# VHH binders against o26223: the designs that were tried, part 149

Target 1, 191 residues: o26223
Amino acid sequence: MKLLWTSQHIKVTVHIDGKVSKMDVLEAIKTRRSIRKYQDREVPEELIDKILDAAMCGPSAVDERPWHFIVVRNREMLEKIPEVHPYGAMVKDAPVAIIVCCDSSLEKIPGFWVQDCSIASQNILLAAHSLGLGAVWTGVYPLEDRVEGIRRLFSIPEHVIPFSVIPLGYPAENPGTRDLFDPDRIHLEKW
Below, E stands for the ipSAE of ESMFold2; O stands for the ipSAE of OpenDDE; V2 stands for 0.75 times the mean of E and O plus 0.25 times the DockQ between their complexes.

## First folded at step 9 (VHH)

Design x41 (framework vhh_lunsekimig_d3)
Fold by ESMFold2-Fast, scan of step 9:
Structure x41 (fold): chain B 191 residues (1-191), chain A 123 residues (1-123)
Amino acid sequence: as target 1 above (191 residues)
Amino acid sequence: EVQLVESGGGVVQPGGSLRLSCAASGFTFSSYELYWYRQAAGIERELIASITSGDSTWYVDSVKGRFTISRDNSENTMYLQMNSLRAEDTGLYYCAASYSETFYGSEPLFDYWGQGTLVTVSS
């Protein structure tokens, strides 16, 4: 027996380090970095469920919530992603990847699904970081060749649009933090 | 114009030391993440060391404790101090500059590469 994709209907208890309770929201946002090197360790299904729950909690245009997710753990499939995504070489070395998709049949307001899926992607990155994992967003949409390559590789229906591929795992690198605050980009009252 | 120029490579005996330099021009050096990659015969180009715009450093396990990466933003130069060199350290060493927080592409190919400098550790 495996956990269902929507863990909300199943009560599961797993032993977890207290790291999640130590990192506040501002710390998570400011210290999250793209991680492209992963340890040879499996990511527990419970952590993936928590990440996907967080992904679905973002704001959505007229609450259309068009996102669907494909969880890829199969090594052979992960190794094929760089063939259709030229900047996705690190995906083959990750223990797992999440493909964020838009089901266009759920779209209520034309075009806003891009923002919806961007929000879901960023929530995946933040949730992973808060749980002690590392991840990186590799863009798919709006590059037609990448969209069609990923669609074909994962048998994605015509009405569903692959948006991003996010490999994740336990980090094998520590790039540190950045100081990016630029007051010249802040305008008071008017441009 | 953008330019990265590596120097400091050469032939060295096992156990020896070399210091590589990467001189940069044509971009805001202090804003970029900086990388040393190594390409050895028969294997893919591998990230050896990195230094962030915030001065945090990372090393691949095989060089940890032997190599030290540093940057001098006033001189637009990055360094790799290599100590206790081994035959396996032989290869072409490339410097690269990139914003590591891109989601368009994930490789330094998105930004800037140098031409490389050859390090040969001779038995």
Scores: ipSAE 0.341, ipTM 0.693, lowest interface PAE 1.5, mean pLDDT 84

Design x42 (framework vhh_lunsekimig_d3)
Fold by ESMFold2-Fast, scan of step 9:
Structure x42 (fold): chain B 191 residues (1-191), chain A 123 residues (1-123)
Amino acid sequence: as target 1 above (191 residues)
Amino acid sequence: EVQLVESGGGVVQPGGSLRLSCAASGFTFSSYELYWYRQAAGIERELIASITSGDSTWYVDSVKGRFTISRDNSENTMYLQMNSLRAEDTGLYYCAAHYSETFYGSEPLFDYWGQGTLVTVSS
């Protein structure tokens, strides 16, 4: 017997540790880990396009969708990121990085762009994981030195705020999965 | 002072068993993911087993069914029970404790490694 709803449920086939596996959304969320070591292997443009498509599909406050993305593949530019981001050393070894930015001219409701860009950043991490890639979110905003450093390095206009730098590639490490469920943080009906 | 101390390594014949221990001090052990890494001469360290605070375990395929990872939060200790040892299991075994899911940056304070314990499987 076949599961007739399979075609209506998106299943991503991923190569994990040399094996082909299928991962649904809940599995992707629970097994995603920050990856800071990458193979010396290029990421196809098609996969980056899929990741960015997923990034733009998140909810957004009053549908402002203030996000812009810079895709960095140039080795010289990737090697300069650690100079302006103290915890970005792994970026120099990544085949590609995505910089998530907020265009403040698109903001409709003050302050919610942080949530919008956080959602986009998490979607990048989940999409990368579902496609057999590893990624890590390195924070830029709200640390002014990092914001200004990234802005200067990538010629980002003053009305645009760099939010996160996300290096990604085929993983060269395999961290374990986490079990973080804490029922003490769940309150029924009232606090 | 944060410290991870491995013990239990030694020389053993093929088919033998060893139990490695990793004793932790100076941090909240129960909140950390725990890992056993192995390094053979001239080879980069590889993850062989991991255990979460919820006792979820992972093993590299070469050790599945032979090695068992466990943790005792009351003793701040992680174990690796190694059975049916093979020559290719020879190496330095490192324990590690990671708080790896930070977007602020990789915090050096949360990357804890022990000094390693040598396992030699020889005939």
Scores: ipSAE 0.303, ipTM 0.688, lowest interface PAE 1.6, mean pLDDT 84

Design x43 (framework vhh_lunsekimig_d3; at its last look DockQ between E and O 0.73; V2 from the best seeds 0.00; counts 0 for: pae E 3.3 > 2)
Fold by OpenDDE, look of step 10:
Structure x43 (fold): chain B 191 residues (1-191), chain A 123 residues (1-123)
Amino acid sequence: as target 1 above (191 residues)
Amino acid sequence: EVQLVESGGGVVQPGGSLRLSCAASGFTFSSYELYWYRQAAGIERELIASITSGDSTWYVDSVKGRFTISRDNSENTMYLQMNSLRAEDTGLYYCAAMYSETFYGSEPLFDYWGQGTLVTVSS
């Protein structure tokens, strides 16, 4: 096992077999942060495959699994995303982005696809973090200008709704940890 | 108390330059995405520049190549260097901040706003 440190003191554990040490699910949830700064380093396809596998493992309404994923590595396309999504400035600086979409033709019950795609998006964030990558959820839906901008840019059919753009990369920042536990939000048996 | 205070506005001739500042206090500045908006008379407020916590920048087309957004986390201050100013750049300039763990960037979701600083470009 080899310990790697970034200039930002981000600890990454790598096994001697070249596999990145995975953290447990609670650790991933608790320590995950939105990352908007990335190293000038490519993300291996194997890691993207693992992330996408995780993205498809979440529950969905009546198991409708309406999600599709566009993996974007093309530099020109990454640089164009902020033109239609101004709050996604960091996308142009990422080595890869995943666009989460909903195929409305797969929807079995109206309106639950937002929850389905949210679960998929969160799984992407957690999986990325557990694999030593940084990611951030940039919301596309329900803002029409962003939805249509991404649709046009990637030639997405009308029945498919772009939901989120998630840039990923090896992190070049360390926002630190948060403690957000609030016992006042917990009610026993009744409000 | 949370506060954003813009400064550096004024009257300049076309082709002139101004440097705006937004001084922040009362929150963890480095954990926020920062934005410059402007509003001309009778026109809706528009986003003109942004800088992420990771120093990624964005500009509206009309200011590209002329304006530069930057931040100094040690001073809790955001800047907007404005060069080659035009009459159409006239307006009230606002700084805004949004917490970095907000996954949905949108104007109504901004946590904090400044009161604005007036920029007038006239011959």
Scores: ipSAE 0.847, ipTM 0.927, lowest interface PAE 0.5, mean pLDDT 92
Fold by ESMFold2, look of step 10:
Structure x43 (fold): chain B 191 residues (1-191), chain A 123 residues (1-123)
Amino acid sequence: as target 1 above (191 residues)
Amino acid sequence: EVQLVESGGGVVQPGGSLRLSCAASGFTFSSYELYWYRQAAGIERELIASITSGDSTWYVDSVKGRFTISRDNSENTMYLQMNSLRAEDTGLYYCAAMYSETFYGSEPLFDYWGQGTLVTVSS
């Protein structure tokens, strides 16, 4: 990501009382919702840098870190995504989208890249939310037509697998909070 | 009870117009992605239009410029305005809904389907 580092320095934080944060992490997890309506407002490059930094903080199988990210701001390209992803209609209305990919040449343990890229994708959603943005994960892998369509559209090499497309922007909707805790899903000591 | 009910189908001449409705009961549309599918005789259902919870729309190429999908969350209803109808638009039209916190949209994953309304465009 040479352009990312050119536009933003490695962050140096001054700790007065330990940590600088905007939102409690449990609050972020509980209040994050899929957002499909966005303001007509650009997302600063600095926020995308922070989101991608967070994406790369996730654990991965044997620390393989197989993920790559494509940042898409070009209107023509964003408008073409629904041509190969008909369930991603909102992408054409987003100011920016992030495509999460797996580089299979970085895979150390076969098949765990799906977990790795899922972790990176969820971190993107949480980081966007913590920065006042809204996002939604639109699935690509494992649907072959979507994988090949996105690969062709963005000139992605055959050994690189597009996993998800995540449009994001300043939210123009508020779906509200859900209370989904279900104690029947918790099993102590055994099933 | 949870249900989707389509209405507004009928017989029209080529070049005519119809407005289809899909009304929901037992749940609210505001948290759902909504879809229209069309099935001609002997052919698999095809996705023809969708509208997200954020009002973004998508159309298959064969209906672009002729069909308009819309939603009215206060009336819990989705619409498909069909103009400039052609013989190939004949078929059974289904509405479908998928909860907005899902990230894999596809026909087998929809939460609710209507039973269909028939549109016949006579030559």
Scores: ipSAE 0.406, ipTM 0.761, lowest interface PAE 3.3, mean pLDDT 87
Fold by ESMFold2-Fast, scan of step 9:
Order: sequence, then C-alpha cells, then structure tokens
Structure x43 (fold): chain B 191 residues (1-191), chain A 123 residues (1-123)
Amino acid sequence: as target 1 above (191 residues)
Amino acid sequence: EVQLVESGGGVVQPGGSLRLSCAASGFTFSSYELYWYRQAAGIERELIASITSGDSTWYVDSVKGRFTISRDNSENTMYLQMNSLRAEDTGLYYCAAMYSETFYGSEPLFDYWGQGTLVTVSS
C-alpha cells in the first residue's frame, strides 16, 4: 500500500546543511536545484514511496496516466547506466535512481504521454527536494540510442518507452538558488 | 563575456603523456557540467570524457584507465591528464560546458565550446 498525502501532511520538513527547516510549495519550486553529488547514505523506502505517490498525482492528458516507474537500488545496475547514457555519469554515485517509463498501451491521445511523463519527472524532483533529498533529471527520450540502451538494460517491453532516469540521494552539494523572474516575458491582455 | 580556453596540446611520441587545461571565465563555473570532445581526421567529433558539477566522471571505453578528467572550481579550470598516448589519440581536443539545470545532455546543444587544442601523437 502506497501512502497518500493528506491535508494533515501539507507541510514538509527539509534538512539543509544539517539544519531542519519547513518548506511550502512555492519555496520548494523556487529553491529546487539539480543535484549530482550525493552523500554515502541510504534513502529510506518510505521516502521513495512518498516521491512515487507524488509523481502519480500530476495532471494527465484525458487522465491516461501512462507512467510506470522502475526503482533501481542495485549498485551494479546503477553502474551500468552510464554505459548506455553518457550524460548520466552521476547515476553510478547515487544510492537510488527512478526510471520513468510510458506504457504506450495506456495512451489515449497520441503524443501527450511526453507531457505526462515530464509532469511525473518534475514531481519526482520537487517531491525529493521537499523531503530533503537532491535529484536530477537525465534525459532518455527522444534519443533512440539511450531509449534502446535503457530498455535492454532493464528488460523493458517493446510497448514501454523509458523517458527519464532520475538519480537521487541526500545532497552533498548546495548550488544555491536562481533568480529567474523576467517581467519582459509577461504580457498583459495581449502580446 | 563567456570564454573557454584550452591549452596543453602539443606533439608527443606514442606512450607519452600530456595534460590539457580548459580555463573558463564569464560564468559560474561550479554550476556547469564539463566535457572533453575529440575531433580526429576522418571521424566525427566524439565525447571522450566528462565531469559533473558533483565530480562524477565518465570516459569513452578507448580512454578508460589512460585518461583522467578533473576540475578545480576555485581556479575555474578543468583538466584532462592523458597517459599512454596512442597514434589514434591524435586530434583536436575541445572543452565544452552545459548549465547544470538541463535535462538534455547532448553535444549539439552545449552552452559553450572552446576553440580546440591540437594533440599530435607521432608514429
């Protein structure tokens, strides 16, 4: 049984540089950074369950929810990912990774599964951050060699498409936050 | 504003060693993933080594055990230590940088490239 977030658990406690702080949704969105350096520390299964619960709660085109997830903790398997994904070098140094997949048999509208899986991927990143973990989205789809490499490595069926590989762990780096607000990209009433 | 400058190339005999440097300016070096590419005569430019903002490294099979990539964020410099050089290692070596807030890691979309440094391993 997966645990669901309720109104009793709307506030999240995050460990930052050994200190504990509480983070609301806007703070979590604004302070999330891609993390590629992890502590040598196991991530509890309870936290992975919370992250995957959050991943499945995003909006989905005609509610098709085509996402499937592979949780990889096996060190030898994590070390093989960079062999088929050259830009995923940090995966071998992470305690765990989540592979986001699309089951194309669940697709109701052609092409929208990419948006569905993007939403799930971002929710994983945001949920991880809110729980005091660091993560990074490494792209798989639409790069054919990476798709086929990941498929073969994890015995993924032909009708299932690996979309992203997301290593995560307790962060061993703090890149700070970005100031990205650009009012020139906001148009009132018309272009 | 932004610049990547390679140095350390030259002519060496087979079995020799070289250390390449890539000095960066005009951006927050520690926030970038860093790459060494090689363009050899008659073959396409290939990724040979990379180092993440978190110091994780990757190497193409042909250079594993011979080349070592490293970075020094305090000096804004990336290095490639090349040992046991072979004739097939001859080529132009390019450094490249990609901002860490990317989910698309691929050669054609790097933020910054250097101009290249020539390594010639004489037969």
Scores: ipSAE 0.641, ipTM 0.837, lowest interface PAE 1.6, mean pLDDT 88
ESMFold2 (binder alone), look of step 10: mean pLDDT 79; pTM 0.775

Design x44 (framework vhh_lunsekimig_d3)
Fold by ESMFold2-Fast, scan of step 9:
Parts: sequence; structure tokens; C-alpha cells
Structure x44 (fold): chain B 191 residues (1-191), chain A 123 residues (1-123)
Amino acid sequence: as target 1 above (191 residues)
Amino acid sequence: EVQLVESGGGVVQPGGSLRLSCAASGFTFSSYELYWYRQAAGIERELIASITSGDSTWYVDSVKGRFTISRDNSENTMYLQMNSLRAEDTGLYYCAAEWSETFYGSEPLFDYWGQGTLVTVSS
């Protein structure tokens, strides 16, 4: 086990004695990148538990918290996701994926479940990054064919809406950082 | 309308050099990850080089040290400088662009692929 190793193409931070690299919140937000290439390494369930704990801590409209999660580790099931999600090819190479779902029976105010599940999805990406993992959000809702494909594949009830599929693993790529700050999008006092 | 247009291909002798260009229009170039792919006869299309929006680069081992990928965000253009060309570098070179942070999908959403430019290295 190594704390930090780098090839010319990949830089990775690994666990030593159960410890993980620490980063502050702003660093995590600014350096998180979508990761679509993963090492052939299992992700411990303890890390998935930490990620899901973080996912459920997001703000929610009228505190409805309608999110449910399916954790998929079965290789055969992961390999079927690209059949129902045309841009999910990378999922078959991931050691695990999380499907973020909305239980519509928990919805208290119409339509805000989309924001609730978006918040949960982003928290999964940030938590994974903070734990040395890479992940990517592959959108499901509002695309009818993807929603119904994922629903059928994972036996999801009619009152539950699959929102996103998030494969994750130890990263096998390092896309670097971005400079996206655009002051022209900030308006003082008025538009 | 999203477009990528490759140029700079041609016929060169072994040991020669070429510079390929990929001109982009219809999207926010500076935010995208950019790729060069090569399709050789009888061989599956392969990724040969990439450059992120943060200018991090990657190369397949066969071209490392000989090819250099770069981008000019002010001109909306990506380049591939190819030096010390070998017969095995012969192929159709495609550029591609992907919004690396899209949650719609990982594949290009529109026509983010160029039509390709042919490079022939002949003795």
C-alpha cells in the first residue's frame, strides 16, 4: 500500500492504515472532476457507507428527503446498464455504482424532488472525491427511455423514479483542474 | 451548431513531421476535454492523445516523446505536433471534444467528432 503514487499519466492517493487524504471543502469542490476510468480494485463497503451518509445530509425541500439508493456491485448487472443508458459505457468497468432514486410517496411539494436528488448526487461525487475515489454522474431523469430501462433492470417500483447512475472506483485517470470563474456572470444589486 | 474540422494531414517520409489542427465552433471550447484518435487500416480506432481544460496531457506509449498535443483557447483550436514519424503512424486522425463534467452522458452529445485527416508515412 502507498499513500501517494504517480505514473506519468495517473496520480493516485491510496489508503494507509485506514487513513485517507484530507482536503477542505473549497478544495474538494474546485478539484472534483468526473472520472470515467477506474482501477481494477474493490471499493470497501465502509467507504460506500460514508458516501451515502454524506448524500443524505443535503438540504431538501420541506425536508422531504425523498432519496433512496441502490448499491450495485454485481458485475453482470453493471454490464447491463449500458444497454439501457447509451452514455453509461464506463459503468461496466466500475467496481460499484450507486443509483439515486426518488420515492415519490415521500414528496411533500411537487417537483422539488429533482433538486433533492441532484443535491444527493452531487454530495456523492464530493464525498467520493474526498475519500480518494473517482465518480461520474450519468443522468437518467428526465429521459423516459433511461428511466424505464433502469426501472426494469433493477426491479424499481412504479412510485420510485431512478434519477442518476453514479459509477465509482479508484481513479485510473487524472483530468487536472479547471479555471471556470467568470465574473461576467455576477451582477451587483441588479441584473 | 457544433463543429470540429481537422486539417494538416498529408504524405511524409519516415522521420518527417506534421502539425495537425482541429478548429472548433459552436461550443465553449475552453471548458471541454479534447482528444486525438487514430484509425489505422484493420485496427480498431485508438485514443492517442488528450488534453484537459486544465492543460493536463496524456499520450499512448507508442507516441510518447514524439507527439505533442496543445490547445489555444483564444483561437478555439487544438493541435497535434507529430515528430519523428514512423510507418506505423499512418492512419486517419480524428479530433473529438467532450464536456468532461456533463451529467447527460460520457459520450459526445452532438456532432463533436471531426471527419478526420489522413496521415500517410511512406518510404
Scores: ipSAE 0.332, ipTM 0.696, lowest interface PAE 1.4, mean pLDDT 84

Design x45 (framework vhh_lunsekimig_d3)
Fold by ESMFold2-Fast, scan of step 9:
Structure x45 (fold): chain B 191 residues (1-191), chain A 123 residues (1-123)
Amino acid sequence: as target 1 above (191 residues)
Amino acid sequence: EVQLVESGGGVVQPGGSLRLSCAASGFTFSSYELYWYRQAAGIERELIASITSGDSTWYVDSVKGRFTISRDNSENTMYLQMNSLRAEDTGLYYCAAEFSETFYGSEPLFDYWGQGTLVTVSS
């Protein structure tokens, strides 16, 4: 008797160089790359809605779901992000950016909001990739200067913490795949 | 052992050309964003050019159209072709590498820095 792996494919539409393909979840995870160069092409509101729906489907500690999202399409605002985030220069060229925030008043257990917002940020990256878009996570929290800069720029209340800035758009670059599997990092039963 | 080794610097007359190389070892080169920095006398190190793992390039305005950055992942080497050199291009040129999937991205914190190669533009 043999036990064989049978893959279940989740249908996701990806638009790359004018072509549409389907990928399963493992392919999406393994082929997602940070994209910092975007086409001069608008992202439809419908795709942003799908991405944010996916972001909110992540697990959170004690179901606290502390995330809020700011969708930025205003070019003048996007151009100001590099002034408060030194490595946010690619945001100037992006048609849209999503700011992931934590509403601290929704936190039920101390400290887990960071994990909650990390999950939401990664879901945004995966959902964008699955929809034929490219995105990159630019870190805000826990760097106090970036947190305060983004807060001031977008009029974010004191009880809300900006966590990440994620520019996204149709990709204008195609980084290759990575071979990252390292069996030395897998320990059986004990360290 | 992780290494970045710059080479190709030298003395050149104004209007001349040089090709800098940055040879890398000890890490997965194709997964890294690559940078050329310049340190001139009395000036902080400044970013001159960059190339992403997806081959997107950026140049500081003063070198745009004169310098060309490129990478060869099979040779684990990044290049900077410098044309129409000017006196103000004089300096120590450093290569740096940063993992392409980093979300930290804080200057001047990079995963790797080289030793530098000296470029002198003089008549």
Scores: ipSAE 0.287, ipTM 0.593, lowest interface PAE 2.4, mean pLDDT 85

Design x46 (framework vhh_lunsekimig_d3; at its last look DockQ between E and O 0.56; V2 from the best seeds 0.00; counts 0 for: pae E 2.3 > 2, unsure alone 63.6 < 65)
Fold by ESMFold2, look of step 10:
Structure x46 (fold): chain B 191 residues (1-191), chain A 123 residues (1-123)
Amino acid sequence: as target 1 above (191 residues)
Amino acid sequence: EVQLVESGGGVVQPGGSLRLSCAASGFTFSSYELYWYRQAAGIERELIASITSGDSTWYVDSVKGRFTISRDNSENTMYLQMNSLRAEDTGLYYCAAEHSETFYGSEPLFDYWGQGTLVTVSS
């Protein structure tokens, strides 16, 4: 049935299909891998919106939320990123990339924006993974040549600091999971 | 024991070709980002080509169109096909590898480096 209520109220029924399925959070964290090979397939704007919503849900120092995001779909721009970021070769093969930036005018406590943008970046990776996408964090900050190259390429103003470039798409590789738990890294009560 | 071994260097006239190989032992290339560097006498090591675990490639402008990087994970080997060689391509060529679960990508922190293979372009 499409309608469920009286004529005074309109209710929209939502079919439960594969698009509403959820991945367990611990499973998402354990199975997320850096993906550098993508299908020739567009990523719907709806999924990018969900990913950016998740990115903005992270905590930040004194709730400063200094992050801004540039969504890049233009093929020519994606192909130019490796010219200023030699270790981002896969970006030119991605259907879309997200550039995580800090607007330094939003800083309330100097220097914590790195943690803030790192949280947003990791949330992007996890959200993409939960939606059936693959992504990789390619580092920009604090490497001066990368920061200035990305700033120049995307006309980013001086008070805004590009932090990371995250290409994403439907994965065309499966590197599998890693078993990295090391109990020797755990210290009880003190070092 | 973990190591990378380059081979295929030699002396070639300008305009000639060489194919370099980089073979790994003690680990498997499949989960690694792979790189070729070169070092001319008296100059810092320069990144010239890379290939990701997903086969995306990058080349520095000075070699673009002349060099081709490739990998064969089943043979645990990476290659650099060098065509139209010039005198300025003379140098020691190194391979390097970095685990794919990285967001850094920088020469000083690569997990493994080779010993180098010498390429001399001279008439």
Scores: ipSAE 0.520, ipTM 0.802, lowest interface PAE 2.3, mean pLDDT 87
Fold by ESMFold2-Fast, scan of step 9:
Structure x46 (fold): chain B 191 residues (1-191), chain A 123 residues (1-123)
Amino acid sequence: as target 1 above (191 residues)
Amino acid sequence: EVQLVESGGGVVQPGGSLRLSCAASGFTFSSYELYWYRQAAGIERELIASITSGDSTWYVDSVKGRFTISRDNSENTMYLQMNSLRAEDTGLYYCAAEHSETFYGSEPLFDYWGQGTLVTVSS
């Protein structure tokens, strides 16, 4: 049962059988899958903005938050990514990709930017899933040829390190869910 | 146990065609990204073609337009259709698989079952 207001401010009782589909956090985490097949549909800028807002909300070492993001919608540029990232073939078929970068000038503790950018990358995947989109993390760092290929392709400055390329779109595949809970990996009180 | 078995290699003249197969056991293809690698004598192994779980394909420039990679998840088999074969295509062809939840995406870390399949293009 839902109560709705008409344009006349009249309260109307409507029996709604359809799901109201607010994905809770545990459901989002457990059902997120890497998606590499996308519908031929544009992703609205408002959804990208929500995803990037979520990406920046992760914990960060000494709160350094070194992440920067490049949003790529240009078809020609998306088609060039697989030329410098051979394992990113699906990027050319995506409507948009986000490149997660580290601005090393913002780094307060050497080396923790990898965890910072990993957190940002996972938050992008999770936020996309919660909004009805599919995404996949394609690794760039620490693979030197991919780092330099992406850097050259997108004119990324020397002090900025491309970390991951995340294509996303409305999903055209449903790989289902995984059951990965392994109690043998849990140790009580000590190893 | 994970096993990938390559087949379909042989001796062919320039301009000929071959179809390679890669059959999987011990895992389900639909959860994997799939690759064909080639190793020519005296040359390091190189990625020549790939197909994602979402059916996006990639080809190294030298085989674009001549080779076609495909997958049949119901049969747990991947194929490489090779047309207009050239002497430079001679080599051992290996299939490889990487789980779809990977973010690594590099040289596959799974064992190759079998020694690959030999393709010899004369002259």
Scores: ipSAE 0.687, ipTM 0.845, lowest interface PAE 1.2, mean pLDDT 87
Fold by OpenDDE, look of step 10:
Structure x46 (fold): chain B 191 residues (1-191), chain A 123 residues (1-123)
Amino acid sequence: as target 1 above (191 residues)
Amino acid sequence: EVQLVESGGGVVQPGGSLRLSCAASGFTFSSYELYWYRQAAGIERELIASITSGDSTWYVDSVKGRFTISRDNSENTMYLQMNSLRAEDTGLYYCAAEHSETFYGSEPLFDYWGQGTLVTVSS
């Protein structure tokens, strides 16, 4: 009895009409999920450019904009990332990854670069989702073993701190949506 | 109640095989990253294998080619097939789970842990 795995092709009707259906920003935020399974499909450079543009549009402390981005498409390098980042196993299965880094020489106020790079990372996730891609934030900083592993692997200079590795691709999973609204976390005027 | 229960441990000879199971209950199993850890006597606990919610796998070098991690979301169970067992594989084996919406894994911050199952490889 051959268990016919009926691959329910979730027809993500990607309306091929060139109109990138502009996902509403609230919809993007609410429906975004971490995606760790990707199709065997390349991500066009144009989409990566849009994602990186979005990554650089966020605010930063005193507008210091300390972020740098490494775009990784090389299969060998993608496969090596999990060797230094065990919690990034899905990176080896992604067509591309973006490494978000902080150039400490650009930092104007100490310590805010974490917020700056977090904003950039989140914008990458939201932009990817709005473009029909799946992505996941794999944290590198502040774990020293991951930071140094990624640093060595990509020959990142000492004044530059790898912050996150974000694999992305066309999604091959649908985790569903989450309702995370909690009114108990809202305080009016006073705690 | 959330629970992870390991089973399948035992005593085996070098070169033998075991299959460990981790049965989960009380949470949405498919939305979690899953891990196998082991702890030998007098040694710190170490990550040996992981499987993502997207079925990507990772192995520590010492078990590559010998161990296979898998999951069955329909049964809420994770497995570790261990072949060609060695004396150095002796230890308490733990399963752990972390929600998939995490942005980094960290052992002390995992959501759930099992109680462990003992694997002894001896002649």
Scores: ipSAE 0.873, ipTM 0.937, lowest interface PAE 0.5, mean pLDDT 92
ESMFold2 (binder alone), look of step 10: mean pLDDT 76; pTM 0.749

Design x47 (framework vhh_lunsekimig_d3)
Fold by ESMFold2-Fast, scan of step 9:
Structure x47 (fold): chain B 191 residues (1-191), chain A 123 residues (1-123)
Amino acid sequence: as target 1 above (191 residues)
Amino acid sequence: EVQLVESGGGVVQPGGSLRLSCAASGFTFSSYELYWYRQAAGIERELIASITSGDSTWYVDSVKGRFTISRDNSENTMYLQMNSLRAEDTGLYYCAAEYGETFYGSEPLFDYWGQGTLVTVSS
């Protein structure tokens, strides 16, 4: 057994448009971008396992951890996602996608599962970036047509709610970084 | 109807300058991330510069310090100021728009009819 909380999960080598860098957690957060174009390269199963491990390590309301994940590598299934998600066209060209779901039977406090699954989704994006991959969060919940389309397509039971579809791959684009710090949104001591 | 129209290209000598414009219509310009791509003969189209809705910029190494990207949200126009031009900068320049960091969904906007604006660095 190895320690899963090693510094290896904090600092990773990132391949961005041919450049290689080491990044810490703050750099990973600040340089992560939505990636919608992927190379024709398979993502190793070992990297998906690391990403899902990171997804499950997020906080949840009353530690309910309601998340379940569907890993989709089947090309025919990936090609059907845009039929039920209007802005998910990039999914058909990704080597793999992760569907983040809530199992409502695990819910301890009504409604907080949305925050729980948001945390899991963001951890997937950050973990993918830290491992040299690109990903994008395509929203499913709370749009009823997308929820029912994804449920039908992947045979998801009624007590399970599909939350997001996250295609992943080695990036084939580099949108650059954003500097979004706005001090006018910070209030000291009072509003 | 969504449109992105490039202009400002021309013939210039090495060491010269040009300013490209990308005029946008049919969408909420200020919310979009904007890109300049370059297509040279026999070479795949490459991203050379980008500007976010918050005015943060990125450049490919070959143009850093020579090119400056900017945007004017009141005029729905993006610019590329090109200084110290080299023969290798010759190509068709295309603009593109993308709805930033959204998880709701976005439809990226790209070149549409193989046009763009031609920049030729030559005598």
Scores: ipSAE 0.317, ipTM 0.696, lowest interface PAE 1.5, mean pLDDT 83

